# Ledger of designs, part 2: miniprotein binders against Uncharacterized protein YPL067C

Target 1, 184 residues: Uncharacterized protein YPL067C, of Saccharomyces cerevisiae (q02754)
Amino acid sequence: GWKWEQIKEIIESGELARLKRSRQMTDKYHEHKKRTAGLDMNQYVLQKLGWSLDEPQLENAAAKAFSSSTLYAVRANDFPYNFEPGVVHLVLWSKVALPVHSPDKAVREAARARMNAFLQAQPLLRPLLSSGHVAWFVNYPELQSVARIFHAHVLLFFPRERYSAEQVKTTVDDILSHGFEPLA

## First folded at step 13 (miniprotein)

Design w1 (from v4 with K23R)
Fold by OpenDDE base, look of step 13:
Structure w1 (fold): chain B 184 residues (1-184), chain A 90 residues (1-90)
Amino acid sequence: as target 1 above (184 residues)
Amino acid sequence: SPEDIRNLKEKVDQLFYRILELREKLFKRGDPEALKKEIEKLEEEVKQLEEEIKRLARKGVDPETIWELKLEILWLAIQIRYLTEEIREK
């Protein structure tokens, strides 16, 4: 799988198509799709999250995103990408879409700033943030399997030399149980 | 032993597909009680895998491999937890 340093470089370069599932995980994903045949994947995710498609206006997205705990959810990726062991692949779903790939520089920067501020504000991520072991990206529309619901991939890296498996479990369980704190 | 590790990894894969099957059943509004029992079985099997990993560690399997195996089991545990939560909400 991709090493942490490589992952960060790919994210920075914007070559996000390089980040993908392994063949085995792809097969599992296809099996899932087969089993849920007849169900729109967007509807499936909405049902899983308990959400409805009543998306707020794009205006002021950078101010509104993550402002309430009702506007986002954190889950483990059911079908993680092919990363080295120790990389935990989370998905941050948001009712408010952030235009992080907008052609307008000001809009794009504001959106990215909001995402960064949100992650930086999370107490549960502080140890990883200080060591540069948090990264995030949003797939381009053509690479998204669930395009109607905004989501960011949030990656956490737990180096083996610093974290036991038990420590990883404890941290991940904490994140998934408590979620992230909203940013007013 | 390499064979024990391979067997464990195969079992992990099998459990993954069983999780997918349960997801399908949940989506199709299967019998909650029956599904709960199936989830309990999965939980027990994951516990057995955890014990097997401990056994492998005692037998001298390299710590890195043990570490990786534990992380794979963690993912299964998370998925099973999600299934459990979904059943409770129905």
Scores: ipSAE 0.781, ipTM 0.904, lowest interface PAE 0.6, mean pLDDT 91
Fold by OpenDDE base, look of step 17:
Formats: sequence, structure tokens, C-alpha cells
Structure w1 (fold): chain B 184 residues (1-184), chain A 90 residues (1-90)
Amino acid sequence: as target 1 above (184 residues)
Amino acid sequence: SPEDIRNLKEKVDQLFYRILELREKLFKRGDPEALKKEIEKLEEEVKQLEEEIKRLARKGVDPETIWELKLEILWLAIQIRYLTEEIREK
């Protein structure tokens, strides 16, 4: 799988199409699609999250995104991409869409700043943040499997030399159980 | 042995597909009680895998391989927890 440094480089370059599932995981994903054939993947995700599409989008996304715990959810990716062991692939779902790929520089930068501020404010990520072991990206629309619900891929890297499997488990469990703290 | 590791990885894959089957059943609003029993079986099997990893560690499998295997099991455990939560909410 992709090494952490390679992942960061790819994210920085914007060549997000290179971040893919392994062949094996792709097969599993296809099997899932077959089993859910006829079902809207958006509806499937909404059901898992307990969300509705009828919720209006909030104005000023850069200010409103993540401002309340009701506006986002953190989950493990059901079908993680092909990363080296120790990379934990999370998905941050948000009711407020952040235009992180906007052609407008100001809009794009504000959106990215909000995402960064949100992640940097998380106590559970502090050790990883200090070591540069947190990264995130949002797939382009053409690469998104669930296009109607904004989501960011949040990657956490737990290098083997620093973290036991048990420590990884504890941290991940804490994140998934408590979620992230909102940013006012 | 390499064979033991391969067997364990195969079991992990099998459990993954079983999780997919349960997800399908949950989505189709299958019998909650029946699904709970199936989830319990999965939990037990994951526990058995954890014990197998411990056994492999005692047999001298390299720590890196053990570390990777534990992380794979962690993912399974997370998925099973999600299934449990989804059933509880319905």
C-alpha cells in the first residue's frame, strides 16, 4: 500500500485518483454494491448516519461547518484505501458542505482553513498532529461514490515503532465512541 | 508458520464477507433477533482470531506481522460494532 509520505505528497499534488482501494478491497466493495443493487448508496449512508437529505444547507459554510456535534459524524471507512499498515482511514461526514475545491481561491482557502482548524482543535488527535501524522482530502465529484453527502477522508498514521496495536485500538475506539469536538 | 498466517488472513476475509451479508440483511430489515445471534457469532469468531494471533506470537511469528494482523482484526471489530449499533437503533 501507499506509504504515509507518499500519501501526503499525493494529497498535496491533488492527484487524488491515485489513492485507490486494493484489488481485494475493490472486490469486496463490488460485492457490497451487488448486494445493495437497486439501492441508492446515498440513502444507505443516510440511514447509517441517521440523517435526512431534507435538511437545508447552511449559509456561510466556512463558519458553520462543524459548529455543532449534530452537523458531522466520524466513522471508519468501510472499504479503506490501499495504505500501509498503521494508516487508519476515517470518513468525516458533514451536513455542511465545504467548498474545498472551489475555483474561487478565497472560498477554497476559507473552506480548507475551517477543516484544518477543526482537526487541529481535536484533543484526541493532538499527538498525531504534532508528529505530522494527520492528513485529509476530499475526493473530486467524479471520484466520489456518495456524492450527495459531503465527506472528507481523514487519515491517521500510527507508525509501528511508536504505537502498539493496542494503543491504536484504544485511540481509534476513543475517536469513534466520542467523536470529534465541535468548533464554535 | 506461513500457512497459519495465510489461513488467518483467509478467515479475516471470510468474516468480512459475512459482515457484508449482515449489512444487507439489516438494510432489508431482517429479523433483529436472528441478526443479533449472527452478530454474536461473528464476535466470537473475532475473539478466536485474537487468540490465534496470540498463539502465533508465542510461536515466534515476527512482531511486525503480528502488529499488522491485530490491526486487521481491529477493523473487523469496528465493523461488527457498527452492526450492533445499527440493530440497537432499529
Scores: ipSAE 0.790, ipTM 0.908, lowest interface PAE 0.6, mean pLDDT 91

Design w5 (from w1 with L74M)
Fold by OpenDDE base, look of step 13:
Structure w5 (fold): chain B 184 residues (1-184), chain A 90 residues (1-90)
Amino acid sequence: as target 1 above (184 residues)
Amino acid sequence: SPEDIRNLKEKVDQLFYRILELREKLFKRGDPEALKKEIEKLEEEVKQLEEEIKRLARKGVDPETIWELKLEIMWLAIQIRYLTEEIREK
């Protein structure tokens, strides 16, 4: 799988198509799709999250996103990409879409700033943030399997030399149980 | 032994597909009680895998491999917890 340093480089370069599932995980994903045949994947995710498609206006997205705990959810990726062991692949779902790939530089920068500020503000991520072991990206529309619901991939890296498996489990369980704190 | 590790990884894969099956059943509004029992079985099997990993560690399997295996089991446990939560909400 991709090493942490490589992952960060790919994210920075914007070559997000390089970040893929393994063949085996792809097969599992296809099996899932087969089993849920007849279901729109967007509907499936909405049902899982308990959400409806009443999305707020894009205006002031950078100010509104993550401002309330009702506007986002963090979950483990059911079908993680092919990363080295120790990389935890989370998905941050948001009712407010952030235009992080907008052609308008000002809009794009504001959206990215909001995402960064949100992650930086999370107490549960502080140890990883200080060591540069948090990264995020949003797939381009053509690479998204669930295009109607905004989501960011949030990656956490737990180096083996610093974390036991038990420590990783404890941290991840804590994150998934408590979620992230909203940013007013 | 390499064979023990392979067997464990195969079991992990099997459990993953069983999780997918349960997801399907949940989506199709299967019997919650029956599903709960199936989830309990999965939880027990994960516990057994955890014990197997401990056994492998005692037998001298390299710590890196043990670490990786534990993380894989952790991921399964997370997925099973999600199923449990979904059943409770219905």
Scores: ipSAE 0.755, ipTM 0.892, lowest interface PAE 0.6, mean pLDDT 90
Fold by ESMFold2, fold request of step 14:
Parts: sequence; C-alpha cells; structure tokens
Structure w5 (fold): chain B 184 residues (1-184), chain A 90 residues (1-90)
Amino acid sequence: as target 1 above (184 residues)
Amino acid sequence: SPEDIRNLKEKVDQLFYRILELREKLFKRGDPEALKKEIEKLEEEVKQLEEEIKRLARKGVDPETIWELKLEIMWLAIQIRYLTEEIREK
C-alpha cells in the first residue's frame, strides 16, 4: 500500500481519491453495505456512536469544534485504506462540522487551523507529531460514504524500526479508550 | 512456514467476516445473550491467534512478518471491543 511519505504527498496535493481501500478490504466493505442494505448509513453511524440527531449545529464551528468531549469521538476505521504496515487509520467524528474545503479562504483556513490545533494539543500524539507522523484529511463530499456527519481521517505512522507492536497497541488503546482531550 | 502464515491470515479474514455478521445482528436488535456468547468465542479465537503468532516467532519467522501479524490481531481485537461496547448500549 502507500508509503507514509506518499500519503503525505497525496494529502498535500489534494488528490484524495488515490487514498482508498485495497481490493480485499473493498470486498469486506461491500459485504458490510450488503448486510446493512436498506438502512440509512448516517443513522447506522449515529447508533454506533451513541449520538442523537437532536443536537443542533453550533454557530462558531472553528471556535467550538472539539470544545467538549461530547462533541466528538475518535474510533479506529472499520475498513482501513491501503497503507503500509504501521499506519493506523483512525476516524475523528464531530457533531460540529468544520468547513475545511470552504471556497471562502478565511473560513477554510480557520477550520483547518482548528483541526491542527486540536491534534497538536494531544499529549498522546506528541511523539508522533514531533516526527511528522500524524496526518489528516477530510474527503471531498463525492468521496464520502457518510456525508451528513462530519468526520476526518486521522493517520498515525508507527515505523517498525522505532515501535514494537506492543508500543503501537498501547498508544492506540490509550487513544481509543480515553479519547482526545477537548480544545478550549 | 509460508503455509502457516497464509493460514493465519485466512483465519484473520474469516474472523473479520464474522464480526460483520455480528454487527448486522446487533443493528437488527438480535438477542443480546446469544450475541455476547458469540463475541466471547471471537475473543477466544483471537487469543488462539496471538498464541500462534508466538509459536511462529519461536520457529524463526522473520520479525517484520511477526510485527505485521501482531498489528492485524490488534485491529481485530479493537473491532471485537466495539461489538462489546455496542451490546452495552442496547
């Protein structure tokens, strides 16, 4: 699958369609879709997150996203994309949508700055951040399977020569069990 | 043995499809007690795969392959944990 430096290049170039599942994982994803056929995928995800549709959108997205632990959730991607071993594929779900692709430059930059500030503030990510081993992207709407719930793909790279499998597991388990810390 | 590695990866694949089956049953409000029993079986099978990986390491399978297999098992364990969490929400 894609090497870490290639992944970063693809994200920077905006060619996000190149980041996709392997054939084998695509088969698993299609089986999932078959088993959930006739169901609203947005409702399916809300059920898995324990979220309600009744929560309203917040007015100041760039200032309010991630401001409370009840506004977001981090989970492992159930159907990871085809990346080299050691790339851990997480999904950051948010009740507050961040307009990271807004045609308005100020809106877009504020949204991206909020995402960056949130991830950079995470103690559990600090060693990876310092090594350039954290990346994120939000797929364009036409690439999304769950279009009504904002989510960002968050990729963590654990090079084999620097991390035992046990160290990877410890870090990932901590992230998934404690979640990310809110950003004021 | 290349055959042993392929067999382990096929079992990982088989367990993933069983996870998809259980997710469907959870979503469709399946019997929680029956689902808990099935999840416990999945947990036991993952433990067996972890022991098999240790056996392969003792037999001299290269460290990169062992590392990758452990990460695949980590991913399965995460998916099984999600099933357990989803049952508690019912």
Scores: ipSAE 0.821, ipTM 0.911, lowest interface PAE 0.6, mean pLDDT 88
Fold by OpenDDE base, fold request of step 14:
Formats: sequence, C-alpha cells, structure tokens
Structure w5 (fold): chain B 184 residues (1-184), chain A 90 residues (1-90)
Amino acid sequence: as target 1 above (184 residues)
Amino acid sequence: SPEDIRNLKEKVDQLFYRILELREKLFKRGDPEALKKEIEKLEEEVKQLEEEIKRLARKGVDPETIWELKLEIMWLAIQIRYLTEEIREK
C-alpha cells in the first residue's frame, strides 16, 4: 500500500485517482454493490446516517459547514483504500457541501480553510496533528461512488514505532464514539 | 508458521464477506432476532481470532506482522459494532 509520505505528496499534487482500493478490497466492494443492487447507494448512506435529503442547501457553506453536530458525521470507511498499515481511513460526511475543488480560487480557498480549521480544532486529533499525521482529501465528482452526499476522506497515521495496536484501537474507538466537535 | 498466518488472513476475509451478507439482510428488513444471533456468532469468531493472534505472538511471529493483524481485526470489530447499532435502532 501507499506510504504516508507518498499519500501526502499525491494529495498535494491533486492526482487523487492514484489513491485506490486494493484488488481484493475492490472485489469486496463490487460484491457489496451486487448485493445491494437496485438500491441507490446515496439512499443507502442516508439511511445509515439517519439523514433526509430535504434539508435546504444552506447558503455560505464555508461559514455553516460543521457549525453544529447535526450537520456532519464521522465513520470508518467500510472499504478502505490501499494504504500502509497504521493509516486509518475515515469518512467525514457533511450535510453542507464544501466547494474544495471550485474553479474560483477564493471560493476554493475558503472551503479548504474551513476544513482545515475544523480538523485542527479537534481535541482527539491533537497528538496526530502535532506530528503531521492527519491528512484529508475530497474525490472529484467523477471518482465519487456517493455523489449526492458531500464527504471528505480523513486519514490518520499511527506509526508502528509510536503506537501499539491497542493504543490505535483506543484512539479510533474514542473518535468513532464521540465524533468531532462542532466549529462555530 | 507462514501457513498459520495465511489461514488467519483467509478467516478474516471470510468474516468480511459474512458482514456484507448481514448488511444485505438488514437492508432487506430481515428478522432482527435472527440477525442478532448471527452477529453474536461473528463476535465470537472475532474473539477467537484475537486469541489466535496472541498465540502466534507467543510463538515468536514477527511483531510487525502481529501489529498488522491486530489492526485488521480491529477494523472487523468496528464493522460488527456498526451492525449491532443498526439492529438496535430498528
């Protein structure tokens, strides 16, 4: 799988298509799609999150995104990409879409700034943030399997030299149980 | 032994596919009580895998391999917890 340093370089370059599932995980993903055939994957995710699509797209996404705990959810990726062991692949779902790939530079930068500010404000991520072991990306629309619901891939790196498997488990469980704190 | 590790990885893969099957059943509104019993079986099997990893560690398997295996089992446990939560909400 991709090493942490390589992942950061790929994210920075914007060549996000290089970040893929392994062949084995791809097979599992395809099997899942076959089993849920006839169901819209968007509806499936909405059902899991307990969200309804009828929530109005809020104007000023950069100001409203993550402002309330009801507007986002953190989950483990059911089908993680092919990363080196110790990279934990989370998905941050948001009712408010952030235009992080907008052709307008000002809009794009504001959206990215909001995402960064949100992650930097998380107490549970502080140890990883200080060591540069947090990264995130949003797939281009063409690469998204669930296009109707905004989601960011949030990656946490737990190097073997610093973290036991038990420490990783405890940290991940805390994140998944408590979620992230809203950013006013 | 390399064979023991291969067998363990195969069991992990099998459990993953069983989780997918349970997700399908949950989505199709299967019998919650029956699904709960199946989830309990998966939980027991995960515990068995955890014990097997401990055994391998005691036998002198490379610590890096043990670390990786523990993380894979951790991920399975998370998926099973999600199934449990979904059943409780229905």
Scores: ipSAE 0.843, ipTM 0.926, lowest interface PAE 0.5, mean pLDDT 92
Fold by ESMFold2, look of step 13:
Structure w5 (fold): chain B 184 residues (1-184), chain A 90 residues (1-90)
Amino acid sequence: as target 1 above (184 residues)
Amino acid sequence: SPEDIRNLKEKVDQLFYRILELREKLFKRGDPEALKKEIEKLEEEVKQLEEEIKRLARKGVDPETIWELKLEIMWLAIQIRYLTEEIREK
């Protein structure tokens, strides 16, 4: 699987199609789709999150995204991509879509700045942020399995040399249990 | 031994597929009490895998492999917790 430095290079280059599941995990993902009778994965995710997308889209996404804990959720990726051991693959779901791939440069930069500010403000990520071990990306629409619900892949790297498995588990459990803090 | 590691990874893989089965049942509004008992069984099997990892460490399996196996078990435990949370919210 991709090493951490390679992952960062791929994200920076925008070659996101290279970040994908292993063959074995792809088989599991396909089995999941078969068991859900080929249902719309958007509906499946909404039900798991307890969300409804019939709410109006919020104006000025860069100012409103992540401003309340009811607007987002952080979850483990059910079907992680093929990364080296120690890369923890989370998904940040948001009711407010951030247009991080907008063809409008100002819109795109504001959206990316909001995402960066949100993650950089997280106390639970602080040690990883200081060592450059947090990365994120949003797949292009053609690569997304759940295209109607905004989500970012958030990757956390825990080098084996610095973290016991228990330390990784404690940090990840804290993130998943308490969630991320809102950004005003 | 390499075969013991393969057997443990196979059990992890089998548990993942059982999680997918239970997700299907939850999605299709299966009986929550029956599903809760199935989840408890999965939790017990994860504990058995944790004991197997300790056995492998005592048999001299290298620390890096032990660390990786523990992270795989962590991921299973997270998936099982999601099943529990989803039942509780129903």
Scores: ipSAE 0.811, ipTM 0.910, lowest interface PAE 0.6, mean pLDDT 88
Fold by ESMFold2, fold request of step 14:
Structure w5 (fold): chain B 184 residues (1-184), chain A 90 residues (1-90)
Amino acid sequence: as target 1 above (184 residues)
Amino acid sequence: SPEDIRNLKEKVDQLFYRILELREKLFKRGDPEALKKEIEKLEEEVKQLEEEIKRLARKGVDPETIWELKLEIMWLAIQIRYLTEEIREK
């Protein structure tokens, strides 16, 4: 699986298709798809998040992204990509779309700045942020299976020499149970 | 020792497929009480895997391998927790 520094290089280069599941995890993902055949994946995700089925994606309020805990949710990726051990693969779902791939540079940079500000403000991420061990990316539309709900992949790196497995579990459990703090 | 590690990883893999099966049953309106019992069995299996990891550590399995196995169990436990949360929402 990709090493942390390789992951950061791939994200920076924009070659996001290189970030994918292992063969074993791909088999599990295909089994999941077979068992959920005929489902609208967008509706399935909304139900898992407990979000309203008739609530539209908020597209014109990027500056308000993450301003309330009701606008986003953080969850573990059910089928993580093939990364080295210690890379924890989370998904940040948002009711507000962030146009991080906009062809308009000002729009794109503002959206990326909002995402960065949100993650950088998180107390639960502080040790990882200080070590350069938080990264995120949003897949290009052609790589997404849930295209109508904005989501970013958030990767946390816990190097073995610094974290026991119990410390990793405690941090991840805290993130998943408390969620991220809103950004004004 | 390598055989023991392979067997443990196969059990983790089998439990993950079991989780996918239970997730499907939840979506298809399975009996919540029966599903709670199945989830409790998964939790018991995870405890058994944790004890096996301790046994492997006592037998001198490399600490990096032990750490990685614990992280795999952590991810499995997270998926089981999601099943429990999904039952409460239904």
Scores: ipSAE 0.833, ipTM 0.918, lowest interface PAE 0.6, mean pLDDT 89
Fold by OpenDDE base, fold request of step 14:
Structure w5 (fold): chain B 184 residues (1-184), chain A 90 residues (1-90)
Amino acid sequence: as target 1 above (184 residues)
Amino acid sequence: SPEDIRNLKEKVDQLFYRILELREKLFKRGDPEALKKEIEKLEEEVKQLEEEIKRLARKGVDPETIWELKLEIMWLAIQIRYLTEEIREK
């Protein structure tokens, strides 16, 4: 799988198509799709999150995104991409879409700033942030499997030399159980 | 042994597919009680895998491999917890 440094480089370059599932995981993903055939993947995710598509998106995305715990959810990616061991692949779902790929530079920068600020504010991520072991990206629409619900891929890297498996488990469990703190 | 590791990884894969099956059943509004029992079986199997990893560690399997295996099992456990949560919410 992709090494952490490679992942960061790819994200920076914007060549997000290079970040994909392994063949084996792809097979599993396809099996999932087959089993849920007739069901919209968006509906599946909405059901998982307990969300409704009818919920109105808030205006001023850069200001409103993540402002309340009701507006986002952190989940493990059920079908993680092909990363080196120790990279934990999370998905940050948001009811408020952030235009992180907007052609408007100001809009794009504001959206990215909001995402960064949100992640940087998370107490549970502090050790990883300090070590540069947090990264995120949003797939382009063409690469999104669930296009109707905004989501960011949040990657956490736990180097083996620094973290036991038990420590990783504890941290991940804490994140998944408590979620992230909202940013006013 | 390499064979033991391969066998363990195969079991992990098998459990993953069983999880997918349960997800399908959940989505199709299967019998919650039956699903609960199946989830309990998966939980027990994960525990068995954890014990197997411990056994492998005692046998001198490379610590890096053990670390990786533990993380894979961790991921399975998370998936199973999600199934449990989904059943409770329905």
Scores: ipSAE 0.844, ipTM 0.926, lowest interface PAE 0.5, mean pLDDT 92

## First folded at step 17 (miniprotein; from w1 with L26I A34T)

Design b4
Fold by ESMFold2, look of step 18:
Structure b4 (fold): chain B 184 residues (1-184), chain A 90 residues (1-90)
Amino acid sequence: as target 1 above (184 residues)
Amino acid sequence: SPEDIRNLKEKVDQLFYRILELREKIFKRGDPETLKKEIEKLEEEVKQLEEEIKRLARKGVDPETIWELKLEILWLAIQIRYLTEEIREK
């Protein structure tokens, strides 16, 4: 699978279609789709998160995203992409959509700055942040399976030389059980 | 041996497909008590895989391979935990 430095290069270049599931995981994803034929994926995700689609879109996304723990949720990706061992693939779901691909440069950079500030503020990510081992991306709309709910892929890299499997488990379990801290 | 590692990875793969099957049953509002018992069987199989990884480590399988296998088991455990959460919200 892609090495961590390659992943960062792909994200920077914007060639996001290169970040995809392995053949084996793609088979599993297709089996999931077959078993859930007729399923509204947006409704399925909303049910898992306990969310409602009829909540109004908040204005000023760059100031409001992640401002309350009720506005977002972090979960493990059900069908992780093909990355080297030690890359943990999380999904950050948000009720507030951040226009990180806006053609308006000021809008785009403010949205990206909000995402970066949110992740930089997370105590559970501190060791990884200090080493440059946190990355994120939002797929272009044509690459998304769940298009009505904003979500970012958040990748955490735990190099084997620095982390035992138990340390990875502890960090990931803490993130998934406690969630990320809100950003004012 | 390489065969032992391949067999363990095949079991991981089989458990993933069992997780997909159970997700379908939960989505279709299957009987919660039956589903809980099926989840408990998955949890027991994960414990068996953890013991197999320990045996491989004692047999001298290299530490990088052991580390990777443990991370695969972590992912399965997370998915099984999600099944339990989804039943409670049913």
Scores: ipSAE 0.810, ipTM 0.908, lowest interface PAE 0.6, mean pLDDT 88
Fold by OpenDDE base, look of step 18:
Order: structure tokens, then sequence, then C-alpha cells
Structure b4 (fold): chain B 184 residues (1-184), chain A 90 residues (1-90)
């Protein structure tokens, strides 16, 4: 799998197509799709999250995204990408779409700033943030399996030399149980 | 030892597919009691895998491999937890 440093470089370069599932995980994903045949993947995700597409879109995404705990959800990726062991692949779902890939520089930067601010504000991520072991990206529309619901891939790196498997478990469990704190 | 590791990884994969099967059943709103029993079975099997990892560690499998295997099991545990939550919500 991709090493942490490579992952960061790829994210920075924007070559996000390089970040993908292994062949084996892809097979598992396809099996999942077969089992859920007749259901749109968006619908499946909405059901899991308890969300509806009929929810009104909020104006001023950069200000409103993550402003309430009702506007986002954090889950482990059911089909993680091919990363080195110790990389935890989370998905941050948001009812408010952030235009992090907008061709408008100002819009794009504001969106990215909001995402960064949100992650930086999370107490549960503080140890990882300080060590540079948090990264995130949003797939381009053409690379998204679930295009109707905005989601960011949030990656946490737990180096083997610093974290036991048990420590990783504890941290991840805390994150998944408590979620992230909203950003006013 | 290499064979033991391969066997363990294969079991992990099998459990993964069983999780997918349960997800389908949950989605189709299967009987909650039946689903709970199936989940309990998965939990027990994960526990067995954890014990197997411990055994491998005692046999001298390298710590890095043990660490990786434990993380694989962690993922399974997370997925099983999600199944449990989904049943409770319905």
Amino acid sequence: as target 1 above (184 residues)
Amino acid sequence: SPEDIRNLKEKVDQLFYRILELREKIFKRGDPETLKKEIEKLEEEVKQLEEEIKRLARKGVDPETIWELKLEILWLAIQIRYLTEEIREK
C-alpha cells in the first residue's frame, strides 16, 4: 500500500486518481454492489446516515459546513484504499458541500480553510495533528462512487513505532463513538 | 508459520464477505433476532482470530506482522459494530 509520505505527496499534487482500493478490496466492493443491486449507492449511504437528499442546501458553505453536529458524520471507510498499515481511512460526510475543487481560487481556498479549521479544532485529533499524521482529500466528481453526498476522506496515520494496535483501537473507537465537535 | 499467516488472512477475508452478507440482510430488514445471533457468531470468530494472533506472537512471528494482523482485526471489529448499530436503529 501507499506509504504515508507518498499519500501526502499525492494529495498535494492533486493526482487523486492514484489513491484507490486494492484489487482485493475492489472485488469486495463489487460484491457489495451486487448484493445491493437495485439500490443506488447514494441511497444506501443516505440510509446508513439517516439523511435525506431533500434537505435544503445551506448558503455560504464555507461558513456553515460543520457548524452543527447534525450537518456531518464520521465513519470508517467500509472499503478502505490501499494504504500502508497504520493508516486509518475515515470518511467525513457532510450535508453541506464544500467546493474544495472550485476553479475560483477564493472559493476553493475558503472551502479548504474551513476543512482544515474543522480538523484542527478536534481534540481527538490533537496528537496526530501535532505530528503531521492527519491528511484529507475530496475525490473529484468523476472519481466518486457516491457523488450526491459530499464527503471527504480523512486519513489518520498511526506509526507502528509510536502506537500499539490497542492504542490505535482506543483512539479510533473514541473518534467513531464521539464523532467530531462542530465548528461555530 | 507463513502458512498460518496465510490461513489467518484468508479467514479475515471470509469474515469480510460474511459482513457484506449481513449488511444485505439488514438492508432488507431481516429478522432482528436472527441477525443478532449471526452477529454474535461473527464476534466470536473475531475473538478466535485474536487468540490465534496471540498464539502466533508466542510462536515468534515478527512483531510487525502481528501488528498488521491486529489492525486487520480492528477493522473487522469496527464493521461488526456498525452492523450492531444498524440493527438497533431499525
Scores: ipSAE 0.797, ipTM 0.906, lowest interface PAE 0.6, mean pLDDT 92

## First folded at step 18 (miniprotein; from b4 with I87L)

Design c7
Fold by ESMFold2, look of step 18:
Structure c7 (fold): chain B 184 residues (1-184), chain A 90 residues (1-90)
Amino acid sequence: as target 1 above (184 residues)
Amino acid sequence: SPEDIRNLKEKVDQLFYRILELREKIFKRGDPETLKKEIEKLEEEVKQLEEEIKRLARKGVDPETIWELKLEILWLAIQIRYLTEELREK
């Protein structure tokens, strides 16, 4: 699977289509889709999150995204992409869409700055942030399985030489149970 | 041995497919008491895999492989907890 530095290079280059499931995980994902055939994937995700599809979008995404814990949710990716061991693949779901791919540079940069500020403020991510071991990306629309609900892939790298499996478990369990803190 | 590691990875893979099966049953509103028992069986099977990983470590399987296997088990455990949460919300 991709090594951490390769992942960062791919994200920086924007070649996001290279970040994908292995063949084996793709088979599992397809099996899931077969078992849920006839289901709108957007509705499936909304049901799992307990969200309403008809909820109003907030204006000024760069100021409002992540401002309340009711506006987002952090989950493990059920079907992680093909990354080296120690890369933990999370999904950050948000009711407020951040236009991180906007053709308007000012809009795009403000959206990306909001995401970065949110992640940088998280106490649970501090050791990983200081080591350059947190990365995120938002797939282009044509790559998304769930296009109507904004979500970012958040990747955490736990190098084997620095983290026991128990330490990884503790950190990941804390993140998934506590969630991320809101950003004012 | 390489065979022992391969067998363990095959069991991890089998458990993932069983998680997909149970997720479908929960989504389709299967009987909660039956599904709870199936989830508990998955939890017990994960505990058995954890014991097997300890056996492999005692047999001298390299620490990197043991670490990776433990992370695979962690991901299974997370998925099983999601099954429990989804069933409770049903």
Scores: ipSAE 0.823, ipTM 0.917, lowest interface PAE 0.6, mean pLDDT 89
Fold by OpenDDE base, look of step 18:
Formats: structure tokens, C-alpha cells, sequence
Structure c7 (fold): chain B 184 residues (1-184), chain A 90 residues (1-90)
């Protein structure tokens, strides 16, 4: 799998197509799709999250995204990408779409700033943030399996030399149980 | 030892596919009691894998491999937890 440093470089370069599932995980994903045949993947995700597409879109995404705990959800990726062991692949779902890939520089930067601010504000991520072991990206529309619901891939790196498997478990469990704190 | 590791990884994969099957059943609103029992069975099997990893560690499998295996089991545990949560919501 991709090493942490490579992952960061790829994210920075924007060559996000390089970040993908292994062949084996892809097969598993396809099996999942077959089992959920007749269901749109968006619908499946909405059901899991308990969300509706009929929810009104909020104006001023950069200000409103993550402003309430009702506007986002954190889950482990059911089909993680091919990363080195120790990389935990989370998905941050948001009812408010952030235009992090907008062709407008100002819009794009504001969106990215909001994402960064949100992650930086999370107490549960503090140890990882300080060590540079948090990264995130949003797939381009053409690379998204679930295009109707905005989601960011949030990656946490737990180096083997610093974290036991048990420590990783504890941290991940805390994150998944408590979620992230909203950003006013 | 290499064979033991391969066998363990195969079991992990098998459990994953069983998780997918249960997800489908939950989605289709299968019998909650039956599904609960199946989830419990998965939990027990994960526990057995954890014990197997411990055994491998005692046999001298390299710590890095042990660490990786434990993380794979962690992922399975998370997925099983999600099954439980989804079942409760139905």
C-alpha cells in the first residue's frame, strides 16, 4: 500500500486518481454492489446516515459546514484504499458541500480553510495533528462512488513505532463513538 | 508459520464477505433475532482470530506482522459494530 509520505505527496499534487482500493478490496466492493443491486449507492449511504436528499442546502458553505453536529458524520471507510498499515481511512460526510475544488481560487481556499480549521479543532486528533499524521482529500466528481453526498476522506496515520494496535483501537473507537466536535 | 499467516488472512477475508452478506440481510429487513445471532457468531470468530494472533506471536512471528494482523482484526471489529448499530436502527 501507499506509504504515508507518498499519500501526502499525492494529495498535495492533486493526483487523487492514484489513491484507490486494492484489487482485493475492489472485488469486495463490487460484491457489495451486487448485493445491493437495485439500490443506488447514494440511497444506501443516506440510509446508513439517516439523511435525506431533500434537506435544504445551506448558503455560505465555508461558514456553515460543520457548524452543527447534525450537519456531518464520521465513519470508517467500509472499503478502505490501499494504504500502508497504520493508516486509518475515515470518511467525513457532510450535508454542506464544500467547494474544495472550485476553479475560483478564493472559493476553493475558503473551503479548504474551513476543512482544515474543523480538523484542527478536534481534540481527539490533537496528538496526530501535532505530528503531521492527519491528511484529507475530496475526490473529484468523476472519481466519486457516492457523488450526491459530499464527503471527505480523512486519513489518520498511527506509526508502528509509536502506537500499539490496542492504542490505535482505543483512539479510533473514541473517534467513532464521539464523533467530531462542531465548529461554530 | 507463513502458512498460518495465510490461513489467518483467508479467514479475515471470509469474515469480510460474511459481513457483506449480513449487511444485505439487515438492509432487506431480515429477522432481527436471527441476525443478532449471526452477528454474535461473527464476534466470536473475531475473538478466535485474536487468540490465533496471540498464538502466532508466542511462536515468534515478527512483531510487525502481528501488528498488521491486529489492525486488520480491528477493522473487522469496527464493521461488526456497524452491523449491530444498523440492526438496532431497523
Amino acid sequence: as target 1 above (184 residues)
Amino acid sequence: SPEDIRNLKEKVDQLFYRILELREKIFKRGDPETLKKEIEKLEEEVKQLEEEIKRLARKGVDPETIWELKLEILWLAIQIRYLTEELREK
Scores: ipSAE 0.809, ipTM 0.913, lowest interface PAE 0.5, mean pLDDT 92

